# Ledger of designs, part 5: VH-VL binders against Cell division protein ZapC (zapC)

Target 1, 184 residues: Cell division protein ZapC (zapC), of Idiomarina loihiensis (q5qx64)
Amino acid sequence: MESESHWLWLFNTESGKLSVKLSDTDVFDTPYKPSQLVNIHFNEQMMDIEDATTFQIVSETLEAYPADKMPCAPQNAALNATAWCRFGRPQMPQSWHFQKSDISEWPLERRLCELNSGFDQGLFLILDTDDEFATCLLLSEGMQLSAIKSLRQYHVIKVTLNRLLPATVDLALSAQSNWGQQLA

## First folded at step 1 (VH-VL)

Design f5 (framework fv_fasinumab)
Fold by ESMFold2-Fast, scan of step 1:
Structure f5 (fold): chain C 184 residues (1-184), chain A 120 residues (1-120), chain B 107 residues (1-107)
Amino acid sequence: as target 1 above (184 residues)
Amino acid sequence: QVQLVQSGAEVKKPGASVKVSCKVSGYTLTRLSIHWVRQAPGKGLEWMGGFDPEDGKTIYAQKFQGRVTMTEDTSTDTAYMELTSLRSEDTAVYYCATDYGRYYWAMDYWGQGTLVTVSS
Amino acid sequence: DIQMTQSPSSLSASAGDRVTITCRASQGIRNYLGWYQQKPGKAPKRLIYAASSLQSGVPSRFSGSGSGTEFTLTISSLQPEDLASYYCQQYYSYPLTFGQGTKVEIK
């Protein structure tokens, strides 16, 4: 695979979606249409150092989890996360879809969370957080919000911190790590 | 600032068709759901249908299915609602509305309304 | 279809009075309910979304409560400019449906 420094942002003329040209023969389509994005007035634009850094951090984060416990391919999620961090349109909070958690604070290092709509509980990657809100990317294959609305994989939403739930896969990984520590 | 501006009043005979327009300004139409709601004189609000931009689907209330068509022209940021086979009970003010806040059909911005009168 | 029933159909109250309007859904809709105000000759204006969230720019005397099947809109201190029809609306399931409306008149 070519280095991230050679990757190009472009729009796929057939799908209309934002894409990443990884090599002369390999183009990755994101699910993101121009209407969801900002700062997109280009034909081709090189991935910069900040983009490459985001891709590496997300890839490493997701690759730490067992493949059979992750609902997505880590590199696909990392490319989509990088695309949203670079070009995603700022979102209004949609917290009212989700049940409140008892959590008042979220550790900045915890990049996975779950959200519960009452219909489904989905796994999300936290792209950004502040004292009030988290911007979350859906890693699950889909998530029902209501009788008439569902989120597609890699959809990005913004919620208040009191909607975030600990990810089940984080608990499983922590248990395995602690067991290994005890055996040493 | 999102603004919805509708076409002017229409007077139609029974059996005719009417096409009401809704021009969006201050935001891009492709990022908005557009809903059509009508109100007969002295009566309440009635949802006719709307467009879900995330699914790319148009949903019609069963009462209007087969008589209503909702379309969008993204090049002019204009939504349309066409109602055919008009009857006297179709006399109403027709509104377009959107959920700019993305609360999935709790409509936060409304057009001024278009009066459609159906009379013999 | 989910039927929305409002009560009362109309009310008259004095400035400063507390006014409560009730909305009942024929089946559970969680918090997928909005309240709208329509002044004579004007388009509706959303007051409340998600059953209890106040729309930006709406006076704090308006509040919403409830979940599931029973909801209320409260105006804590009625003002003359609140003369209007009020509508609840569910957005839980298609077709979207409105209550029949409540006319609020000032004595």
Scores: ipSAE 0.018, ipTM 0.615, lowest interface PAE 7.8, mean pLDDT 86

Design f6 (framework fv_fasinumab)
Fold by ESMFold2-Fast, scan of step 1:
Structure f6 (fold): chain C 184 residues (1-184), chain A 123 residues (1-123), chain B 107 residues (1-107)
Amino acid sequence: as target 1 above (184 residues)
Amino acid sequence: QVQLVQSGAEVKKPGASVKVSCKVSGYTFTSYYIHWVRQAPGKGLEWMGGINPSGGSTIYAQKFQGRVTMTEDTSTDTAYMELTSLRSEDTAVYYCARGSRGWFGELYYFDYWGQGTLVTVSS
Amino acid sequence: DIQMTQSPSSLSASAGDRVTITCRASQGIRNDLGWYQQKPGKAPKRLIYAASSLQSGVPSRFSGSGSGTEFTLTISSLQPEDLASYYCLQHNSYPYTFGQGTKVEIK
């Protein structure tokens, strides 16, 4: 947590650009536009212990999977997830883009899911869930939603729980788990 | 610097409704859940539910389903808990408490609490 | 629902004593457990998060341990200001549930 505890959030109040200063020569830019973020009134602010914890948990979650099965660098996904968890604005549900699943309840410990638009099937990290919805961050390098609309990597969307599909990597690595058994 | 400040004590008759407020300061309101916990006189703590102020999604304990409504007002950084059809058994101190920023912010469940609002239900 | 059972329900001990309070979950909750102190007439205050991590500003005489279903809060050298009720909370799954509480009194 040493490096994470010394990282700074940078916010350009004119452009609305949110970044993470990792060192004097290394700045990570988040892809999030001002319209996607809550009002931020600082120019710079230290990452707190909760920011560092979010980063570590996401990094560890993604690093548990084989690198050749993941479409993203774990640290980049973790930085963007941390940024969204702290500064992301409410998302309206976009469930209608996605096929319904047969799953009546989502296992609480499953943090990866897939969504199927009919044009593409993307891998997502679940950032948050309640009794009706999941907030999902796209890990895939992109996802086509329609002939003219695509999500870019790290885009965050909100969908109803009945749109969540088991991640293929979870099924392949844990075929005999309770998760795999529920689908049989 | 983080503060959760609740509305004042209320006395209600059976069958009435009560709406308790929780105004936050010292952090970004939409970045943390607000949960509601009550405590009847001489009894323990009971979780009622929570709200994500980022979008207003809620989850309620089954015992309170149909009687409780949690809402937020992002323009005033205030969360609300409304309980209807009050009974004498609803006499309690009601607390708001700050929760995690979501699934991955696991360290900070109930790290800051409001001072409590006493709701007395009597005939 | 996950049931949280605390033991003992109450205790009375002398200043300087080592005090232990146990919390048992009816099913596995990993380390998704916090300990809270409530002094008379006041709101609860978090002492321990993630089963074993001490909240900033809390005296080091408080410690937590355990994982899965069995958890312990320890006060290594009880002080008069520790007169309070202590509660465990699981946040592994909804609905979140508290233990029934343990009253700690100083002789």
Scores: ipSAE 0.016, ipTM 0.580, lowest interface PAE 6.3, mean pLDDT 86

Design f7 (framework fv_fasinumab)
Fold by ESMFold2-Fast, scan of step 1:
Structure f7 (fold): chain C 184 residues (1-184), chain A 122 residues (1-122), chain B 107 residues (1-107)
Amino acid sequence: as target 1 above (184 residues)
Amino acid sequence: QVQLVQSGAEVKKPGASVKVSCKVSGYTFTGYYIHWVRQAPGKGLEWMGGINPNSGGTIYAQKFQGRVTMTEDTSTDTAYMELTSLRSEDTAVYYCARHRITIFGGYYFDYWGQGTLVTVSS
Amino acid sequence: DIQMTQSPSSLSASAGDRVTITCRASQGIRNDLGWYQQKPGKAPKRLIYAASSLQSGVPSRFSGSGSGTEFTLTISSLQPEDLASYYCLQDYNYPLTFGQGTKVEIK
């Protein structure tokens, strides 16, 4: 599914959430409320070329994985990732206790990671990294963070780089690859 | 319409510091990383690092760790690159360039500043 | 670090000639590669992104091809205004690394 130049960013009048109008009869709702977003003072805004590029790259990246091992439809994840890359508010570092990774440097090509809360281990798409942190979008249907808190699918969190774990699906697909061999 | 405008040329003594600015217009400042690339006279391009103006997060090339600091001022849509403990080998043209906030490769540096010549001489 | 090697380091050609510049990565980088033109005394300008996509406003005589480790920039019919240095850039992994550049001169 390819992004079209007539796709529009807008806000759902009932839910207040950011949405993408794909056609006169088809609207995709993101889970993102205005309070989670920046640069949103518009009624309608065209999806630009960079938005279309982000959508295409994320879709293709996720489509490379076996469908039965992915917790989400690639196109749905790609629309939510594009929305966050375009409008997402900078996140404060996550305070929950995630398992430390023994990986000293995270390769930019590895855009999937897992985080372990001790209650659950979730699959994430890495949207952005700097020297200290990664911004991660949850692909799993949900992730328990504590006895009383859970993260909803497609929610975005910011974590320190030393919490990123290799995605199980990358290791499974790359049994003979350098990535799987280096982490073994 | 998109424009990155850099501060003027500087002449510094060895051991001094220099702070170069990059003022942007024609787009939303916080939507794009600003990276810095330098070029010594007659030499090629060398990446130094970048900053996310939305978060203030930075990433620096190892060669410049401890000597470079990248900052931003969202009130003036300006990014800064400060280099300390200057040496004669730091004589170069310093460029700012933008990149959409994403980890996806292939799409870096669609627009560049005009460059700032920094000369380090005793 | 990923090493980017360009060839040739310089070339001279006549207007109307087809010229090619190659860029080789020390490891696979998929299509995470851009090509940049720098005219004398000017800032670099992006010509090609994602290895083969033409930047808006760039003449169609410029094209890019390749994936993985070997990449080519082609100018199908060299023009006098194409006198410049050309650089490839990998952005597959940090640190970002440029090729050493190719200087193109017009006879």
Scores: ipSAE 0.038, ipTM 0.648, lowest interface PAE 6.4, mean pLDDT 86

Design f8 (framework fv_fasinumab)
Fold by ESMFold2-Fast, scan of step 1:
Structure f8 (fold): chain C 184 residues (1-184), chain A 121 residues (1-121), chain B 107 residues (1-107)
Amino acid sequence: as target 1 above (184 residues)
Amino acid sequence: QVQLVQSGAEVKKPGASVKVSCKVSGYTLTELSIHWVRQAPGKGLEWMGGFDPEDGETIYAQKFQGRVTMTEDTSTDTAYMELTSLRSEDTAVYYCATQRYYFSDYGMDVWGQGTLVTVSS
Amino acid sequence: DIQMTQSPSSLSASAGDRVTITCRASQGIRNYLGWYQQKPGKAPKRLIYAASSLQSGVPSRFSGSGSGTEFTLTISSLQPEDLASYYCLQHYRYPLTFGQGTKVEIK
C-alpha cells in the first residue's frame, strides 16, 4: 500500500473546511467549504486510487515547470486540485469577467492557461475541459476580476474555451528553445 | 429544459416558521444557482438571497437578520427556503429562480410558479 | 446596497404606442443589468440580459440600452399582451436589487 492510499479526507473542526490527513502529525487544509462541495456525507474517507492518481499527475505536471516561475508549491496545488476533482461542486461559467481570445480549441497536452480580466492576468491549472468549457484552478496568489471582485488562490472557475490564453511560462520555454538555440 | 416546481400555499400564525420547497427537473441542482425572491401583495420584487457560484456560498439579504436559511438536498434535487419568526408583513408570494448552467451571469431566467405564504392571526 | 430607481412608476398607453421605461443605478454597474416582465398572476420572465441582449423567445419589439448608471427598456409598438409590471435588476454587487417596478396599463 502506498502512502497516498492511506491519506484521509476529513473536515477541519475549527474552519469547517475540507482537509487531508497525511499522517498523525500532518494535516493539509484546503480552502473549500462544504457549500462548494458534493458527496461529503462522511466524517473520514480514505483517499482512493483515483484520488492518488490525480494527485500524482498534477504534482508531476507542476514540478516540470521552473520553481521560481510558479506562484504556488506543486504539492499544495496538487492536493487542492485532487480535492476539487473528487468533491467540487459543478461550476457555472463566469466567462464575462475575462477578455476573449481567438482560441476555439485547446491542446489537451497544455494543462496551464492564463485568463485576463483587464485588471490582472492570472495563471490557472486546467482541471477539466470539454468542447465548450474549461474548469480552471487559480495558481496565482490572487486575481482581481473587477473593481469589487477578486479570486483567492486555488479558487475554481469555469470559462468558455475562447477565454483561455497560453501560459507565459509555456511561452517562455518555447522562446528559449526557439530563440536561444536558433540564434546562438 | 430546466423547470422549477414549488410547494403549495401555506397559512401560518405570527411567530411560526415556513419552509418552501423548489424541486428542480431537467438539470441537476448542483449545476444551478438557486435564488429566492419574494413579492408582497401589490408590491415589487425583493431579492432574499441565493447561491453565489463565484464564492460557492449562499448570500442572504441583510433585511432578514438571520431569519432565513436556504438549503439544498442534492439527492432529491430540491432547494428549500425556511423563514422563521413570521410577521404579518411576511405575507407574500415566494419564488425560487435560477440561471441556466450555460448562460451564467448571476441573473435569473427560469422561475418557479411561486408559493403564497399568508401570515395572519 | 445599490439602489435601483425606475421611472415612471406607472404608465397608460394605447396599442401601437412606443413605451420607454428608465432605470437608474445609485452607482456604476457596467452592463450587469436585466429586465423582467411580470404579467398579472404569473411569475416574472426575463426579457433582457447584459443590459441590451434580447432573451431567446422574446418579441423583437422589446429592446434594452444603456450602461453604467442609466438604462432604458423600450417597447417599440405596445401590444395588449404587454400589460404587465416591468422590473430592472442589477447583479453587479450583492445584495441583488430590483427597481421598484413600472406598471404598464393599456387603454
Scores: ipSAE 0.005, ipTM 0.519, lowest interface PAE 10.0, mean pLDDT 85

Design f9 (framework fv_fasinumab)
Fold by ESMFold2-Fast, scan of step 1:
Structure f9 (fold): chain C 184 residues (1-184), chain A 122 residues (1-122), chain B 107 residues (1-107)
Amino acid sequence: as target 1 above (184 residues)
Amino acid sequence: QVQLVQSGAEVKKPGASVKVSCKVSGGTFSSYAIHWVRQAPGKGLEWMGGIIPIFGTAIYAQKFQGRVTMTEDTSTDTAYMELTSLRSEDTAVYYCARSTPEYLKYYGMDVWGQGTLVTVSS
Amino acid sequence: DIQMTQSPSSLSASAGDRVTITCRASQGISNYLGWYQQKPGKAPKRLIYAASSLQSGVPSRFSGSGSGTEFTLTISSLQPEDLASYYCQQYNSYPLTFGQGTKVEIK
């Protein structure tokens, strides 16, 4: 009901993180520190139409999945995705952590993917792609990359397209739809 | 199947205003951005602005700020573009175009209206 | 504003020829680029979105490539019906901007 364009970007004075002021009594903290963001300095900045658009698209995309199949709350993921799209620092590729696949042409309408580190397989939201790379936001509660390195929920990484795997939740939903069609 | 149908040609005098309509049929209006693009005779395409119906917010190119207003009527699935203080340089074909949310952005302009010729002459 | 520059401004080629049009952005736009065809007296029609994705119903002789700041539209075997002006357009950020256009004529 509320207009997302009335929300404000700010830095939380206690946490030091980028935050979104949703109302006078409701502030959402992103996990993103200034060192992870482009060099920005402001007290408060209104969310613009591009921010509101990103938030709405991500929210609607994630809310289309059954809640028990998603490792995160759609609104939280959408706020974090919007924050990264607006202010995130460009990432260098870190593809070497992940297994290769045969997929070099990803269908852009599929916004979820998985990556396999050999230690763990995580669910990601694709924020951006080009003909070589994808920028991916971790939706899973965490992901182990090696014996000594793990990603926290909502961490953003950049990988080559040949690391992307189809999301298990998309495959499961496709199977259910096909089953329904066969019964009709 | 989606189609955008625009209002007919207009002839205006300098200083007048013009309001062009764009009716969307065959799809859900509220999920689309509607952009307005003009083309002067023999020239290229120029983006004027757009409105995202779900937010009710219009974005205008700085060149047209203060002279253009983009609105919507969700009950009739119609978008409008009004340009005021017309000059001879505003003579152009005006197009409406639709963007759908593909990926995390509204991908370009996938469906276009037929265009409305606006001629401004004394 | 992101400035889009196309080359060449015009070209003339024979049926069956391979045609390439280049588009350069003044700053990085990732893959948020479309290509449009405008035949004489008609509205533009989208050919390519996301730099390289072919619009449904568009012949496979059309292809797009590139990312960041340099993009190309290729017509692998030019046909008479391809006589048109072609425009690139970035949609990475507002304001949206178009290239100046490339006129393709057939000998």
Scores: ipSAE 0.031, ipTM 0.633, lowest interface PAE 5.9, mean pLDDT 85

Design n1 (framework fv_nivolumab)
Fold by ESMFold2-Fast, scan of step 1:
Parts: structure tokens; C-alpha cells; sequence
Structure n1 (fold): chain C 184 residues (1-184), chain A 121 residues (1-121), chain B 107 residues (1-107)
């Protein structure tokens, strides 16, 4: 792995999307277009300490789970999460697509959640939360929201806290947790 | 003293090609993003294309995408605009402009004198 | 693309009068807006950047204000050399776009 301190933010000349230059021959393309982003008036911008910190936290979080239980490569999810945390435009809540849960408080140490649209149940990484909302990045390869709408992998959505469901993988790791007992 | 000098303009028939050059002096050319901006006779300004300081990235206005190519030679302090498949609506004074603030340039602190391109039969 | 609408199209004033020029964006450009002056037969000249900062060498009578979608260029007291066309330009989104211009002409 090359050092995160040498990685550069830039925009892909063909797609127009935000990318990360990892080395002279290795460029990672995010799915995020300029209309979804803020503070993007630069040609190239080095990853700073906060960017590197976000990347490491997300990578370590996802790597702690069994690889066969994750629908994405931890490094890819971490790069996309870091990109959104740095440049993502604040989202309007889209809670209406998802079933309500009885959960009104979310433990900060649990970074994974699931959302249920009635058509599909997707695994998400929680990027940020406050007392009312969570900003969630889709880790699953896709998620159907309705007969005509689907989210692509790494799409970011904002929902009220009462839409969050415990991730199945967290229940498997904590067999006797309150989450397992509540959902059983 | 910053100077940008355009050349290569002239009268051409529709469907033909033309290349514009912009010679820069008085600053470190390789440190700045460069732009082409045009102005049809009696009309307003229209942004055309940008090239990053090192040539690594380029963007174009939809009206010229696929027909125009921006390029630069940092060893010669020269910016180029290759214009193919020219149309009557491409008739304009073409300005070379230096971008300021970011490596591609947000706004234009220096402009060339402009060179007139007339596309007519 | 972001459309910039300038008003009025033409402003007829005498030397010594105050000029107020408007630029409105179809969506927010934050403070990423510049103003240029263009005289007949000449290239544009940068006046204001980041909505309110005067470029080097620009007289104090020129001032810019606004944010989001509504911007104003003010010339507190017109000098003879200020009669020109003025353009606003946004750099918040690709492609970069200009307003259609406001002509400040002598009465």
C-alpha cells in the first residue's frame, strides 16, 4: 500500500467524477459526480490527516468483520467513505422508503446498520449521526427501494434514526447481545 | 509583466479546421491552469475549455466537446486550441486566459488580446 | 449548467452617479463569483473575485456583495473610464458560466 499522505484527490477527465490517485498507475474512481459534492474547486488536492484518519477508521472497522460476510472490499468502501466525508453535499432525508424500527438511540460503536425498503434489505456504513438522523453509505452491491427505484453500491442516503436496524453481522458476533434478544 | 498573445485566427469555411496558439510570458506557465473563452460579435462571453497546469486534465463546454481539443506545451510556454468541424456559430473572438486560485483556475486574472475566427462560406 | 442573469441590460448614467448592477444565479454558487469589465475592442479585466474581494489595482469605488444566488456590483461614483460592459462569472460548478452582461453607458 502506498502512504495515504501521498494520495491525491482529482476529477476523472472522461467521467467527470471524483477520483483518488493512489500511485502513478493506480487511480480509484468514486461514483460521486460534482453535483453531489461541495468544496471541490481544485485541480489536485492531497489527502490531509483527517482524510487519512477517516480512511483508517473505516478500513479497520470493515476488516474486523469476516471477509465472507462483507459485500465489498474494505479498502474500496473506505476510499468512498472518505470521499463523501470530505466533499459530500448534505442530503435531504429519504426516510419514506424504509420501514420503521423501534430503535430511537444508536450506539456510536456500531458503525454498520441495515435498512429495509420492503423490497430489499441492505447493509450500510454509518458515516455520521446526530440526535435525529444518520447518513448511510450502501455497502451491498445494490438495493431495490421500489418497483422503479434502486440504489447503487456506495450511494449515500440520509434517514431518521428510527429506520436503522441492527446489522446481521453484528448479531452473529454478539450472540447474547440485547440486539439479538430484541430481534429474536 | 504577464503577457498572453493569441495567434492563428482567420476566415475558414464550415467543416474545416483551425488551430489557435497562445504564447505566454512573464510568469511560470507550468504553474497555472489555462482557459479558452470566446465572444461572438456583439454578444457575451462564453467559456470554451480548460487544461490543468500539467496537462493532466481537460474539460470542455458541451457546444464544442468532440470537435475542439485543448493542449499545452510547457517547455514552449504555449497553449493550443485545435478546432475541427467548424460551424457558423463558432464565429467569435477567442481569448486565452490564465486561471487563478486553483491549479485549473477558478477566475481569470489575465487575458490575451483575442484572435478573431470567422466561419463563413 | 448554472445560468447567470444580469440586470439591467443597459444602465444610462452621468459621471458622479452611483451604479448598481445585479447578477442572479439559477442555483446557489456560494461566494464563488467574479466580476469583469470590458471596454470596446479590449479583453475583459478582472474587478472582483469571491463575490467581494477587489482585484489588485482596482479602485475602491468598485465593490461587490452578495452570496448564494443574488449578487451586486456597485460603483459608488462613476468616472469617465468606468463606462463599459460588465460581466459576472460563476466558478462553483462546471461548466464555468458568464452572465449576458450589463452595459453602463454615458447619458
Amino acid sequence: as target 1 above (184 residues)
Amino acid sequence: QVQLVESGGGVVQPGRSLRLDCKASGFTFSSYGMHWVRQAPGKGLEWVAVIWYDGSNKYYADSVKGRFTISRDNSKNTLFLQMNSLRAEDTAVYYCARGYRSWYGDYFDYWGQGTLVTVSS
Amino acid sequence: EIVLTQSPATLSLSPGERATLSCRASQSVSSYLAWYQQKPGQAPRLLIYDASNRATGIPARFSGSGSGTDFTLTISSLEPEDFAVYYCQQYNNWPLTFGQGTKVEIK
Scores: ipSAE 0.000, ipTM 0.447, lowest interface PAE 19.9, mean pLDDT 86

Design n2 (framework fv_nivolumab)
Fold by ESMFold2-Fast, scan of step 1:
Structure n2 (fold): chain C 184 residues (1-184), chain A 123 residues (1-123), chain B 107 residues (1-107)
Amino acid sequence: as target 1 above (184 residues)
Amino acid sequence: QVQLVESGGGVVQPGRSLRLDCKASGFTFSNYGMHWVRQAPGKGLEWVAVISYDGSNKYYADSVKGRFTISRDNSKNTLFLQMNSLRAEDTAVYYCARVSYDFWSGYRYFDYWGQGTLVTVSS
Amino acid sequence: EIVLTQSPATLSLSPGERATLSCRASQSVSRYLAWYQQKPGQAPRLLIYDASNRATGIPARFSGSGSGTDFTLTISSLEPEDFAVYYCQQYSNYPLTFGQGTKVEIK
């Protein structure tokens, strides 16, 4: 990618579609519906330093994981995460779809989690947490919640902290670090 | 066994429309994102469009944006590409392709391809 | 868009020889790079994903390496069925892009 300092937010006022113009030939469309976004009154606006920082942190976080364990292209996830952090509306919790865990606190350093609906177990990027809730972006290609409901890739949901499960990829990396003379 | 079968290709005049179908079998179609990739005679591969597993999200190559529409019918295990305002440069074999679906490797590489259907835009 | 440049355009070798194919990206794609084999009249076949992982059923003579902008596909000892066109593809960013292909042909 070229420097993110030249990227533009694009908003189509007729369709309500939010996109990112990366270059003269590259436009990235976010999947977010107008009802999920704050009121946007521009047609185009430059990404600011905070947007660029969010993109870089998410990209670096996901790039640090083994490629065979990540269900998404990191830059696509980072663009959607940045779009949500900037323009996403707060959502009501959807916790009842998911298995409870014994977790009451989540370490801020753990940016990946899994949620189990009983139909699927999906990998999520944690965008934000407080002492009760986590806002989670789906990294998996999709996730079935019930016989009639599914989440699409990059869908953002809010759940109580006691729904978060440790990501399998984090557990695998912890196991790898524990052999021989290594100090974990 | 996973199978993808394209149909609907043919010879069409510039400015006309054509619809391609891709019938999927051997896997749970509704769990997978689907893509169209084309190849002009004697040339390389060019990505055309993608549709999410539930049809809610779509992306297009700039060369076809505003002219082509990707859609799917999960009840019929069928992927569609509606091609409008066809140009000579749209002449190609069109492949439908399945993106790998795995909780750890849900990337945009293509694990299965159809055999393709030829679209010739010529006067 | 990310441009992938494959070299050489054509590689002329005999069965039993080693083939080394290059793919260079205009910007980093990390390890999100796949290789496909295409024979005349056929659809492409996935060989390698995530730069170095062999797809199911792909013989051990095929190996991939590299990260960032420089990638290599190696065929350690060419078999007759390996003479084909090979394409690299990045999936780091939309639009998804392919290299222009390397033709491996018999000498």
Scores: ipSAE 0.000, ipTM 0.452, lowest interface PAE 16.4, mean pLDDT 84

Design n4 (framework fv_nivolumab)
Fold by ESMFold2-Fast, scan of step 1:
Structure n4 (fold): chain C 184 residues (1-184), chain A 122 residues (1-122), chain B 107 residues (1-107)
Amino acid sequence: as target 1 above (184 residues)
Amino acid sequence: QVQLVESGGGVVQPGRSLRLDCKASGFTFSRYGMHWVRQAPGKGLEWVAVIWYDGSNKYYADSVKGRFTISRDNSKNTLFLQMNSLRAEDTAVYYCARDLYRGVIPYYFDYWGQGTLVTVSS
Amino acid sequence: EIVLTQSPATLSLSPGERATLSCRASQSVSSYLAWYQQKPGQAPRLLIYGASNRATGIPARFSGSGSGTDFTLTISSLEPEDFAVYYCQQYSSYPITFGQGTKVEIK
């Protein structure tokens, strides 16, 4: 992969398509609809150090997990996470789709979580939290929320912290993990 | 261009209070997580506290919990550290530092202030 | 908390020589490891982040490697301005912790 310092954000103002130009011949398309993004008035703009940093941290986080236990390529998730962190429009909470977990404080070191809709349980990357909400990016290939609604891979949602469940992959990888102690 | 300037250091007696300020310039302060890191004379670096970009969340090292309070005023581009119940062990140069990911997750520091010396002595 | 142990405590080398500095973590920090340079009376300066990425403006002679618990900072050919104290820092979890430092001094 090419250095982040050479990458460009591309925006097609007619279609509303946001992409990343990695090289002269390599363009990565994000799945984000214009309605999910802030107003963008450029056709191209260089990725800055904050963008490069977001990409690196997400890539490293996901690459720490065995590839066969992850539902997505780390670099693809990292590019989409970086795009959302820079251009994503603030989300309205959709907590009512999900089972309550009784967790009042989420440990800052736990960057993966799961959410259970009753129809499906999806794996998410936590992009941001405050004292009430978490902004979560879907890593699973899809997630059914109800009989008539589903999330596509890389969709971003906002939920209250008491909807976050420990990621099964975190629990499985370390028998010595004190995940329960951290939640207390 | 990017600058962080600490102030408020000085000599203070044990049990008293002191407030440190860190004035930021050359970047959009409200987008960055801010940290305090200290260094006792002749010793290594010790992380003290973080505050998120919007002031909504804070985390402290165990050595200062309950005594120190981190805060920020984004309208003034200023970070604060209120230090109460000071101990001789708190004697150090205090640096403010920024992180590129809003403080939300633990991060590294791309810019540091020059530091301000706090000496706690009787 | 995660403890970072740097070795050696002191490296005595001459200009032009290669410096190899070690940082070991008490538990895995993945690649969430940064290196800083500090000169007397100055603030630390970021050299490397994410174990191996060189920060903006940092000369090519500086390189980082490693993952998990074992990390290395290499200076391929020491310049006079490189004689300083070097710290590693983990950012895998709060509290953020630093190594105790390695001093690179003139022989």
Scores: ipSAE 0.000, ipTM 0.475, lowest interface PAE 16.0, mean pLDDT 85

